# VHH binders against Band 4.1-like protein 4 (epb41l4a): the designs that were tried, part 26

Target 1, 289 residues: Band 4.1-like protein 4 (epb41l4a), of Danio rerio (Zebrafish) (Brachydanio rerio) (o57457r11to299)
Amino acid sequence: FYCEVLLLDESKLILTTQQQGIKKSTRGSVVLDYVFSHVNLAETEYFGVRYCDRSHQTFWLDPSKTLAEHKDLIATGPPYTLYFGVKFYAEDPGKLKEEITRYQFFLQVKQDVLQGRLPCAFNISAQLAALAIQSELGDYDPYKHTAGYVSEYRFVPDQKEDLEDSIEQIHKTLLGQVPAEAENNYLAIAKTLEMYGVDLHPVFGEKQAEYFLGLTPVGVVVYKNKTQVGKYFWPRITKVYFKETQFELRVLGRDCNETSFFFDAASKTACKNLWKCCVEHHTFFRMPE
Below, E stands for the ipSAE of ESMFold2; O stands for the ipSAE of OpenDDE; V2 stands for 0.75 times the mean of E and O plus 0.25 times the DockQ between their complexes.

## First folded at step 14 (VHH; framework vhh_5c3l_4)

Design q4 (from p6 with Y55W; at its last look DockQ between E and O 0.86; V2 from the best seeds 0.67)
Fold by OpenDDE, look of step 14:
Structure q4 (fold): chain B 289 residues (1-289), chain A 125 residues (1-125)
Amino acid sequence: as target 1 above (289 residues)
Amino acid sequence: QVQLQESGGGLVQPGGSLRLSCAASGFTFSDYVMSWVRQAPGKGLEVVSVIYPGWGDTYYADSVKGRFTISRDNAKNTLYLQMNSLKPEDTAVYYCAASEGVYEVSGTEVYTDYRGPGTQVTVSS
């Protein structure tokens, strides 16, 4: 019995029965502890470990359950592939207490940009990428960084030469920034992007219209055709309910009346996952950062 | 078959303490919202405390805040209610309840997919 945990730096942590005593009866919390310790995290509350089922649906490892109780995970292996990542995005990563925490946030957000989960305009992409280059390579050096040196790296989907050229130009302006500073500046920009920290869940509304529910640090956002059509802050959400594939979000209005919004998930499993994620976000973000 | 069985009830003096337990079986305990509800003589069913899955967020009725503590042991499929500083007004039949997908901040709505037979708690001098 062994798990493979993919870390945000693209390295892999192998957890085995022989080395770590990992078994099907092992609690999720034990796995999390190994991962968190490995990356030297102190602020573990922001992070989690995810896995994908056979249908490529993503779930967070429940620390209170044994690995065996994660039936969808057990059905995928061995090996059991896990993914370390940010579970709850801080509104302001700059206020995180530990540098290592910010670094992991930096890696996560960098990945979000690369994989297209965090869209950004060309100029923003160039700035972010330049800061990432500054963190990785340090100061621009004409003797080391010859024309085209940025092309060895990937920062956005469908990266083109014009972006790479822009990145090189911006990198030249970042002289003197140490990695921690560059990473902090990266996060300072990224946090302002619309899709920062948005956990999207596909759902259906009335007449089978397609929507996305986005779970964010500040509340739930509703997207229709990539347009935000609703935003409800966590304190205004008074009820989250699911039954089978039906999902209900009850929101307290400014007029002190409650309104329920109903959605349908693609499956009971998806609906349950949406509910759980929503509840966890609601609980987490009610607490002061 | 789903089963919930409460235990730990009894007669106690005002100011005393009791610890209720609920043994659950027949469903994935760790996924369910667990609650204690009570029914006093001549009164309706009242939500006492709720504990949610995952982070283990909890809810308490105002009448029991600071006195009661709800907890769960997923490994044992057991729900607990530690009741301290008991009052005569706490006299009721206490039920263990399970629901799959309800999260309500106010705790005013009782959603129970499953409920035990209950255990009597009597607080009297």
Scores: ipSAE 0.712, ipTM 0.873, lowest interface PAE 0.5, mean pLDDT 95
Fold by ESMFold2, look of step 14:
Structure q4 (fold): chain B 289 residues (1-289), chain A 125 residues (1-125)
Amino acid sequence: as target 1 above (289 residues)
Amino acid sequence: QVQLQESGGGLVQPGGSLRLSCAASGFTFSDYVMSWVRQAPGKGLEVVSVIYPGWGDTYYADSVKGRFTISRDNAKNTLYLQMNSLKPEDTAVYYCAASEGVYEVSGTEVYTDYRGPGTQVTVSS
């Protein structure tokens, strides 16, 4: 009954039985509400809390279930570790109503870039990192930002001296840009990157060929060897089904014929999670609002 | 052992209301897609409404939209159907149905891993 929720600003929220009354019979929605209140979010529909099992499979905490019903979470502790984050990436974060929502998106996407989940080219990396520095440090000041100041921060997985030099030069050009504006500009660039908002799930096809299914804001994308080999928009997906380890995606083609694609997950648990995430994405992104 | 038991049916006048309940056991209710399916005399099965786990997304047949409301209480393992503004054409046996791994966007395909014995709803004056 001791839980740590890791927040996107690298701080922790501690939830315990003694302080909040959180126990195994508590619903996930109660835990989510404590986290959302702590970070002062009103636009909560984009966010969730996730956990990892011993096999590094991730799951979103289900608000309708008790903590005890999350068997793969319960098996990992006590103590329990939860991760707050963006569950559904807005296709255009600039349309989010509140600055605090955009700030949390900025923190999430900054983490995605740093951890290599959102690959970006040298020139984009430099631009994003300069915007992040502008938000953190404010305007370039040669008396405060002495030689090598960029090296004190990490923005990308392989941050070399030539990149850091480019970051410094761009930072000098951002004079007068307030933190919120720099963060919004960061998101405006990042939203255009191929892997923005992509939730990857490993699967196997015919002859045990390895694929990844990417759940994205626009649909399901199929990857083989890091190359997109299929893209199915949410409005064209008519059925998502699983039985045991087999996952079925039925798609309506432009010729009005339906085609089913079949994949195998590594386990029933992985297959059920893929199904649930896929249904949740379809539901969220098929709405016009 | 999976059990589904409907209740709340009966005779009502046109324009009246009924609330159907379905008590469920023998499976993890919160993981299942739940639905109400009806069969009018001499007709096949028709999906009335579907409610999905998690976010609780719902579907309603065009003939009942705006008049019927599906809901679930995962703590009590119970599915509900609130039926308002009832019409004679709503007369049917109403079945509670459950399926684990289905999501189908038209809402018109009947999917049941399990189905209850049904409850009769009769709308007449």
Scores: ipSAE 0.515, ipTM 0.757, lowest interface PAE 1.0, mean pLDDT 90
ESMFold2 (binder alone), look of step 14: mean pLDDT 83; pTM 0.848

Design q5 (from p6 with E104T V110F; at its last look DockQ between E and O 0.68; V2 from the best seeds 0.65)
Fold by ESMFold2, look of step 14:
Structure q5 (fold): chain B 289 residues (1-289), chain A 125 residues (1-125)
Amino acid sequence: as target 1 above (289 residues)
Amino acid sequence: QVQLQESGGGLVQPGGSLRLSCAASGFTFSDYVMSWVRQAPGKGLEVVSVIYPGYGDTYYADSVKGRFTISRDNAKNTLYLQMNSLKPEDTAVYYCAASEGVYTVSGTEFYTDYRGPGTQVTVSS
């Protein structure tokens, strides 16, 4: 067995049979424990490891299954590629107890912004990128940070000169912020963005209308044409069900009436994955405390 | 062919214990929601306990909370129910049931794709 686990700092953790005793009969929890120990996490409940199947669908490694039971992972290798990341986004990363946990959240959210998964308006993009530069480079220093220095870094998908100029001006105002402080301030802003912690799943409604279901820290959000058209908090969700490609979400209203919403996934595999992710989110977030 | 086979039922005195087993085959056991349901004489089916795949979250009917423990062994394709502090009201036929893709918060609803023939549990002095 030969596996590369890609970490959020862009480094790799290599796991093999000879070095760690990992084989196809090894449970996913053992792999997770190696990764968590390597990055020194104690608050592990927020994190997981992902893989892609041959159809480019992503899945979380199941801690209770053997590696062999992950048929779609096993079919892709050897070698195997796994991706460490945040599975359940804390609503308030500032309340995370350990700095290393907040650092991993910072790395994940920075990646989410860069890859366009967390869209930001111009002013927010400039603030976030300046905080990321403050964390990376420290205080602005005109002898080290020559004209155009921001261009050497990428913080957002569409990074133009006017944005880079704004980033530089804000960086100058952050004098004295240590890396951990800048990272925490980054998260304090990012957590307020609409798509923070949203796990999007494409689905279809009536007449094959395209929707996305967003699994979020507070509930399930339904998107149509990039517009939120429904929001159902975890405590109000009473049933999550799938059969074949049909996904059902049942919600208890304040009037004590239940309403079911139905969607179709593109495949049974996608529907089963949506169901599993939704159940896991419900279990994790069903109580706010 | 899908097969569920319960065992471990019998006659026990009030306050006693029994352990039910359910051997499963013909489907991917580790992906299924497994449950125990029971039917007391003259009554309908009641969900006793549910265990979900993955993290193994569990549900118990109020009448059995603290007395019954559901568990699963995915390597052996076997579902268990440890029943302690048994009462005459627990007398029923106990069925092993499997369903794919169901999750309910209260666990009171009955769902089954497959169900075994059942095992009789009788609690009587």
Scores: ipSAE 0.483, ipTM 0.748, lowest interface PAE 1.6, mean pLDDT 90
Fold by OpenDDE, look of step 14:
Structure q5 (fold): chain B 289 residues (1-289), chain A 125 residues (1-125)
Amino acid sequence: as target 1 above (289 residues)
Amino acid sequence: QVQLQESGGGLVQPGGSLRLSCAASGFTFSDYVMSWVRQAPGKGLEVVSVIYPGYGDTYYADSVKGRFTISRDNAKNTLYLQMNSLKPEDTAVYYCAASEGVYTVSGTEFYTDYRGPGTQVTVSS
């Protein structure tokens, strides 16, 4: 029995029965502890380990459950593939206490941009990429960084030469920034992006219209056709309910009246997961940072 | 088969303490909203306390706030209710209840999927 944990730096942590005593009876918390320790993480509350089921639905590892109790995970392996990542995005990563925490946030957000989860305009992409280059390569050096040196890296989906050229130009202006500073600046920009820290869940509304519910640090956002049509802050959410595939979000309005919004998930499993994620976000972000 | 079994009830003097336990089986305990509800003589069912999955958000009825503490041990599939500073008004049959998929800021709207047989708590001089 062994798990493969993909880390944000693209390295892989292998957890085995022989080395770590990992078994199907092992609690998720033990796995999390190994991962967190491996990356020297102190602020563990922001992070988690995810896995994908056979239908490519993503779930967070429940620390209170044994690996065996994660039936969807068990059905995928061996090997059991896990993914380390940010579970709760800080509104302001700059306020995180530990540098290592910020670094992991930086890696996560960098991945979000690369994989298209965090869309960026061209100019923002160029700035972010330049900061990432500054973090990794340090100061621009004309003797080391010959024309086209940025092309060896990937920062956005469908990256083109014009972006790479822009990145090179911006990198030249970042002289003197140490990695921690560059990463912090990266996060400072990224946090202002609309899709920063948005956990999207596909749902259906009335007449089978397609929506996304986005769980964010500040509340729930509703998207229709890639357009935000609703935003409800966590304190205004008074009820979160699911039954089978039906999901209900009750919101307290400014007029002190409550309104319920109903959605349908693709499956009971998806609906339950949405509910769980919503409850966890609601709980987490009501707590003082 | 789903089973909930309460224990720890009994007779106690005013100001005393009791700790109730509920052993759960037959369902994924960690995924469920767990609650204590009580029924006093001649009264309806009242939600006393609720503990939600995940990070352990809790709800307490106003009548028990500051005196009762709900907790859960998912590893043991057990729900607890620590009752301190007990009052005669706390006399009731206490039930352990489980519900899936309900999260409310208040305990006023609570669904019960499963409920135990209950345990008697009597507070009397």
Scores: ipSAE 0.793, ipTM 0.906, lowest interface PAE 0.5, mean pLDDT 95
ESMFold2 (binder alone), look of step 14: mean pLDDT 83; pTM 0.847

Design q6 (from p6 with G54N; at its last look DockQ between E and O 0.85; V2 from the best seeds 0.68)
Fold by ESMFold2, look of step 14:
Structure q6 (fold): chain B 289 residues (1-289), chain A 125 residues (1-125)
Amino acid sequence: as target 1 above (289 residues)
Amino acid sequence: QVQLQESGGGLVQPGGSLRLSCAASGFTFSDYVMSWVRQAPGKGLEVVSVIYPNYGDTYYADSVKGRFTISRDNAKNTLYLQMNSLKPEDTAVYYCAASEGVYEVSGTEVYTDYRGPGTQVTVSS
């Protein structure tokens, strides 16, 4: 058995039978524990490991299943590729107990911004990128940071010269912020963005109209044409059900009446994954922490 | 084809214990919500306990909470119910049930997409 786990700092952790005794009968929890130990993480409940199947769909490694039970993963290798990341986004990352946890969140959210999963307006993009460069390079120093230095780094999609100029100006104002402080400030801004911690799943509604269900730290959000058209908080969700491609979300209204909303997924596999992710979010975010 | 087969029922004295097992085949066991449902004489079906595939979340009816323990072994495709401190009112036919896509927070709704033939549990002196 030969597995590469891609970490958020873009390094790799190699897991093998020879070094760790990992084989197809090994449970996912054991693999996760090796990864968590490697990154020195104690607040592990927020994190998981993903894999991509032959159809390029992503799934979370299930801690309670053996590697052999992850048939779509096993079919892709050896070698196997796994991706470490945040599974459940803390609503307030500033309240995470340990700096290493906040650092991993910072790396994840920085990746989310760079890959376009967390859209930001120009002024927010400039602020976030300046905080990221403050964390990486430290204080602005005109001897070290010559004209065009920001261009050596990528922080956002479509990073143009006008944005880079704004990043440089803001970096100059961040004098004295140590890396951990800049990273915390990054997260404090990013957590307020609409798509922070949103796991989008495409679904279809009436007349095959396309919607997205966003699994978020606070509940399920329904999007139509990038516009929020429904929001259901986790404590109000009483049933999550699927049969074949049909997904049902039942919610308790403030009048104590229950209403069910129905959506269709593109396939049974997509519907099952949506259901599993939704149940996992409900379980995680219904608990006080 | 889906098969569920219960075992471990029988006659037991009040205060005694039994362990029910359910052997499952014909579906991906680790993906299914598994439950024990019982039918007492002259009564309808009652959910006794549910175990969900996500993180092993469990539900117990109030009448059995603290006395019964549901568990699953995904490697063996087997569902268990450990029943301790048995009472005469626990007398019923106990059914193993499976449903693929159910998550319901009250735990009281009966979902028996697949159900075994049942095993008799009788608690009497």
Scores: ipSAE 0.561, ipTM 0.770, lowest interface PAE 1.0, mean pLDDT 90
Fold by OpenDDE, look of step 14:
Structure q6 (fold): chain B 289 residues (1-289), chain A 125 residues (1-125)
Amino acid sequence: as target 1 above (289 residues)
Amino acid sequence: QVQLQESGGGLVQPGGSLRLSCAASGFTFSDYVMSWVRQAPGKGLEVVSVIYPNYGDTYYADSVKGRFTISRDNAKNTLYLQMNSLKPEDTAVYYCAASEGVYEVSGTEVYTDYRGPGTQVTVSS
C-alpha cells in the first residue's frame, strides 16, 4: 500500500506502509501530517490534500476518515495519487505568518494561473510571470539571460512570444528583489484578481440553466454565463443543505428575511461534495482571519 | 437497514451527570451530520447539539452550552453526549439523529434522515 503525493513544486512524495506505516486503516490526518511536515508547514489550516476519483471529480482528503473510508480514492489505486494544495485561500496572503506558507501559496497560485483557473489579463500575466522569473532566476543578467530565455518557462495557457517578450522587459525592472519579495509581490497582485481563491462547482438552476457556484474567502459567488449574478457573504449564509442532487443555500437579507436559493448538481456525489466544501469554507471564513 | 440506538439515559439529581451513547449502523456514519435532539413533556423537538463530519465542528443550543459535550467515534460508529450539571429543565426524551447534508447556523430546524427510538432523561430531586 502506497500513496503518491504531488507537491506544488512538482516533486513527488511517496508514502508507503514500509516507510511511514501508511495503510488503508490510516486516518487522513496522519497522511496530512506527513505531507505538512515534509513541506515544513506551520500554518497547516490553509492546506489540504486532494484526490480525483475515476470520473475525475476532485475531493479533499478528510482528516477524520481513514483512507479506507475514502471509497472513491480506494477505487483508483494502487497507486493512490494525492495532490497537495491550498484549500482555503487567504484573503491577503501577505498577512500569512510564515514565509514558507507564503511560498506554498505562491506555488499554488502560480499553478492556478498556468492551468487557467486564475484568468489574467495580458499585462497582469506579464507582471506575474516576471515576478515568478525574478523569484526563480534572480536579477536579470545579460550574460546569462539571452533573448528568449523566458520561453523555457510556462506561465499561462497558450503562452505566446509577445507575452514572453513582455516578461523579459519587466524582469529587467525587478532588479534587487529577493525571491521572498518577488513572491510577495506576486501574491499581492494575484489576490486582486476576480477568480483568486474561487472554488468553482458546476450546478444547474431553474430550467436546467447552467451556473457555477464559487466558494471564496468572503462568501459564495454565483456565476451565470461567466457573469457574476450573485454574491453572498459567509455571515449571511444561514443554511446549507443538500438532498440527492438538490442543493439549497439560505441567505439572510438586509431586511432580516431569509431567502433560499436552489440548485441541482450533476450527481449526488457532486452535490455532497459541494455541500461539504461549502460548509468547510463557511466554518473557516465565517470568523475573521 | 439503518439503525440508531440510544443508551445511557436515566434518573439523576440536579447537578448530576449522564453520558448518552448512540450506536449507528446501516449507513456511512462518518459522512453524516449527527445530532442530539430532545423532546420535553408538552414541548416540541429541539436540537440540543450537532456534530458535523469534520472533526471539531459542533453546535450547541444556548441552554446547554458549557454543560453538554457532543463527540463521535467514527471507528465505532458511535455518537456521544456528555451531560454535566443537569437541570430539571433538561428532562426529556433524547434522540440520536443522523442527516446527510444539513448545516444550519441557528440550529433551530430539525432535519433528520434517521432517528433512534430515544432514551429518557429525568432530572429530579
Scores: ipSAE 0.680, ipTM 0.858, lowest interface PAE 0.5, mean pLDDT 95
ESMFold2 (binder alone), look of step 14: mean pLDDT 83; pTM 0.848

## First folded at step 16 (VHH)

Design r1 (from p6 with V50D V110R; framework vhh_5c3l_4; at its last look DockQ between E and O 0.85; V2 from the best seeds 0.00; counts 0 for: pae E 4.1 > 2)
Fold by ESMFold2, look of step 16:
Structure r1 (fold): chain B 289 residues (1-289), chain A 125 residues (1-125)
Amino acid sequence: as target 1 above (289 residues)
Amino acid sequence: QVQLQESGGGLVQPGGSLRLSCAASGFTFSDYVMSWVRQAPGKGLEVVSDIYPGYGDTYYADSVKGRFTISRDNAKNTLYLQMNSLKPEDTAVYYCAASEGVYEVSGTERYTDYRGPGTQVTVSS
């Protein structure tokens, strides 16, 4: 067995039978423990390891299954590629107990912004990027940071010169922020963005209308054409059910009446994954302790 | 053929303890929500506890919280229920149940795909 675990700092952790004794019969929890130990995490409940199948659907490695039982992972290799990341986005990352946990959240959210998964308006983008530069480079220093230094880094998908000028001006105002402080300030801004911590799952409604279900720190959001058409907080969700490709979400209204919403996933595998992710989110975020 | 077989029931005094086991076969145990449900004399089925696949998140009925502990061993395809501080109201037939795709926050009746024959637990002086 040969796999590469891509970490959030873009480094790799290589896991093999020869070095760690990892085989297809090894439980996912063992792989997770190696990754968590490598990055020195104690607050591991927020994190997981993902893989993509040949259809580009993303799955979380199941700690209770053997690697062989992850059929869609096994079909992609060898070699295998795994992705370490945040599974459950804390609603307030500032309350995370350890700096290393906040650092990993910072790296994840920085990647989310860069890859366009977390859209930001111009002024927010400039603030976030300046905080990221403060964390990476420290205080602005005109002898070290020559004209155009921001261009050596990428923070957002459409990084143009006017944004880079704004980033530089803000960086100059951050004098004295240590890396941990800048990273915490980054997260404090990012946590307020609409798409923060949203895990999107494509589904179909009536007449095969396309929707996305977003699993978020606060609940399930229903999107049609990138517009929210429903938002159901975790305390109001009373049942999550699937059979074959049919997915049901039952919610409690303010009038104490329950309403069920039905969606169809593209496949049985996708429906089971949506159900599993939804249940895991519900249990995690109903009990924020 | 799916098989669920409970064991470990019996007669116990109030305040005592029992440990129930359920041996499972014929399905992918690690994918299923495993449950203990009970039926007291003259009553319907009540969900006592659930344990979910993956991280093993658990649910407990309010009447048993802090006294009962559900667990599973996916390597042995076995579900457990540790019952402590037993009360006469815990007297029931306890059933092992398995479900795929059901998650329900509240309520005493849940859909189950499979259910065992049950084991009697009697709490009496």
Scores: ipSAE 0.096, ipTM 0.572, lowest interface PAE 4.1, mean pLDDT 88
Fold by OpenDDE, look of step 16:
Parts: structure tokens; sequence; C-alpha cells
Structure r1 (fold): chain B 289 residues (1-289), chain A 125 residues (1-125)
């Protein structure tokens, strides 16, 4: 049995039967423990390991199930590629207890920006990138950081020279910030972005209209054509139900009446995953931190 | 064939303890929300406790919080309910129920995919 776990720092953790005793009969929790220990995490509740099936659908590894019970993982064949990542985004990463936890959040969010999951305006992108540069390179030094030094790094999709120039200019202003400080400042900005911590699930509404359901730290958001058309806080959600490809979200209104919203997923598997993710988010975020 | 079978019920004095078990077969146990529901004489069905798949999150009715503990053993396809500090008002038929995709916060009667025949719990001096 051969697994490759991609970490947020772009390194790879190899898990094998020979080295770690990992088998198809191994529980997901054991895999998680190896990963968490490797990155020295104490606040493990925010994190998980995910994988993609053959249709590129993403799933979180279930700690209570054996690897064999993850049929969609097994069907991908070796090497089994796993991805370490943030599962539940803290509403305020600045309140996380451990520096290493915040660092992992920083890496995750940096990746989210790079891969386009977290859209940013030009100015915000420049600020975030500058903070990331400050964290990695430290203070600007004219002898070390000659014009164009930022071009060696990637921060956003379709990065252009104008952004790189802006990043260099901002970097010069961050003199004195230690890595932890720069990372904290990065997260402080990122958490204010609209798509921060949004887990998107494609669904269909009435007349097969395309929507996205976003699971967030504060509730469920509904998107149509990249426009938010609904937002329901977790305390207002009273029921989450699925059957086959149909998904139901029941929401309590201010008038104490409940309204059900119905959506269709592309498959039963997708619908079940949406339900599970929704339940897990609700359970996680309804509990006081 | 789906089967749920409760056991462990009986007569107990107030303040006593019982442990209910539910043996499940015929479906993928680990993927289902497992529930204990009860029906007292002259009353409707009420949800006592839920345990969800995955991380094993739990729900308890307010009336049983701190006294009852729900747990599951996926390897044995068995659901448990440890009932401590039992009260006369806990007297009811207790049912084991399974649902694939139901998550409801209210704890009221709800649709379940499967339900056992039930086991009688009587708390009396």
Amino acid sequence: as target 1 above (289 residues)
Amino acid sequence: QVQLQESGGGLVQPGGSLRLSCAASGFTFSDYVMSWVRQAPGKGLEVVSDIYPGYGDTYYADSVKGRFTISRDNAKNTLYLQMNSLKPEDTAVYYCAASEGVYEVSGTERYTDYRGPGTQVTVSS
C-alpha cells in the first residue's frame, strides 16, 4: 500500500505498508495521526486529509472508516494521492492558539489565493503577496532583491508584471515584520474576503438552473452566477436532508416558520458528500470555540 | 434484508442504570445516522439521541443530557445507549433507528429509513 500526502508547504509525506504499516484495513484516523504528527499540529480539529475520485470530486478522509471503505479512493489505484488541508476555516485565524496552526492556515489560504479559490482584487492581491514575501524572504534588501525578484514567485492566477511591481513596492514598506507577524497580517486581510473559507458544492435548482452552495464558518451561502443570492446562518438551519440526488435545507425564519430549499446534486455520491460536509460544518461551528 | 434488533431493556428502579444495544444488518452501518427514539404511553415518538457517521458527533434531548450516552461500534454494526440515573419519566419503548441522510436539530419525530421492533424500559419503584 502506497500513499502520497501532499502537504501545504508543497512537500510530500510518503506512507507505506513497509514503513508505517499502512494497509487497506488501516483506519483513516491512523493516517490523519501520521500527517498531524508530521506537521506538529496540536489543534487538529481544523484540519483533514482529502482526496479526489476519478471524476475529480473531492472527499475528506473519514477517520472512522478504513481506507478500504473509501471505495472512491481505492478505485483511483496507487499511488493514492492525499492532500493535507484546512477542513474548517476559523472565522478569525488570529484567535488560533498555536503559531504552527496559524502557519498552516497561512499556507492553506496562500494556496487558495494561488489556485483561484479565493479571489482577490488587485490591491488586496498585492498586499497579501507582499506579506507572503516578507514572511519568506524577510526585510527588503536592495543588494539581495534586485528589480524583478518577485517574478520568481507565484501568488495569483495569471500573475502579471504590474502586480509583481506593486508587490515589490509594498514589500519595501513591511520592514521589520517577522514571519509570524507577516503571516498574521496576511490572515487578517484574507479573512475579510468574501470567499474566505467557503467550501463550494455545485448544485441545480429549479428548472436545472446552476447554483453553488457554500459552506462557511458562519452558515450556508447560495450562489447563482457568482452572485450571492442567499445566506443562512447555522443557527437558523434546522434540517439538512438528502435522498438520492435531492438535497433539502430547512431554514427557520424570524417569524418562526420554517422554509425548505431544494437542490439537486449531479450524483447521489455528490449529494451525500454535500450532506456530510454540511452536517460536519454545522456541528463544528455551532460549538463554542 | 435490513434488520435492527434492540436488546437490554427491562425493569429498573429509579436511579438505576440500563444499557441498550442494537444489532444492525443488511445495510452499510457506518454511513448511517443512528438514533434512539422512544415512545411513552399516550405520547408520541421522541428522539432521545443521535450519533452521526464520520467523527461520531452526537445529539441528546435535553431531558436525557448528562444521563444518557450514545455510542456505536462500526466493526460490530452495533449501537449502544448507556442510560444512567433513570427516572420514571424515562419509561417507554425504546427503538433503534437508522437514517442515511437525515440531520435534524429539533429532536422531534422524524422520518427514518429503518427502525427496530423496540425494547421496553420501565422505571418504577
Scores: ipSAE 0.509, ipTM 0.789, lowest interface PAE 0.7, mean pLDDT 94
ESMFold2 (binder alone), look of step 16: mean pLDDT 82; pTM 0.830

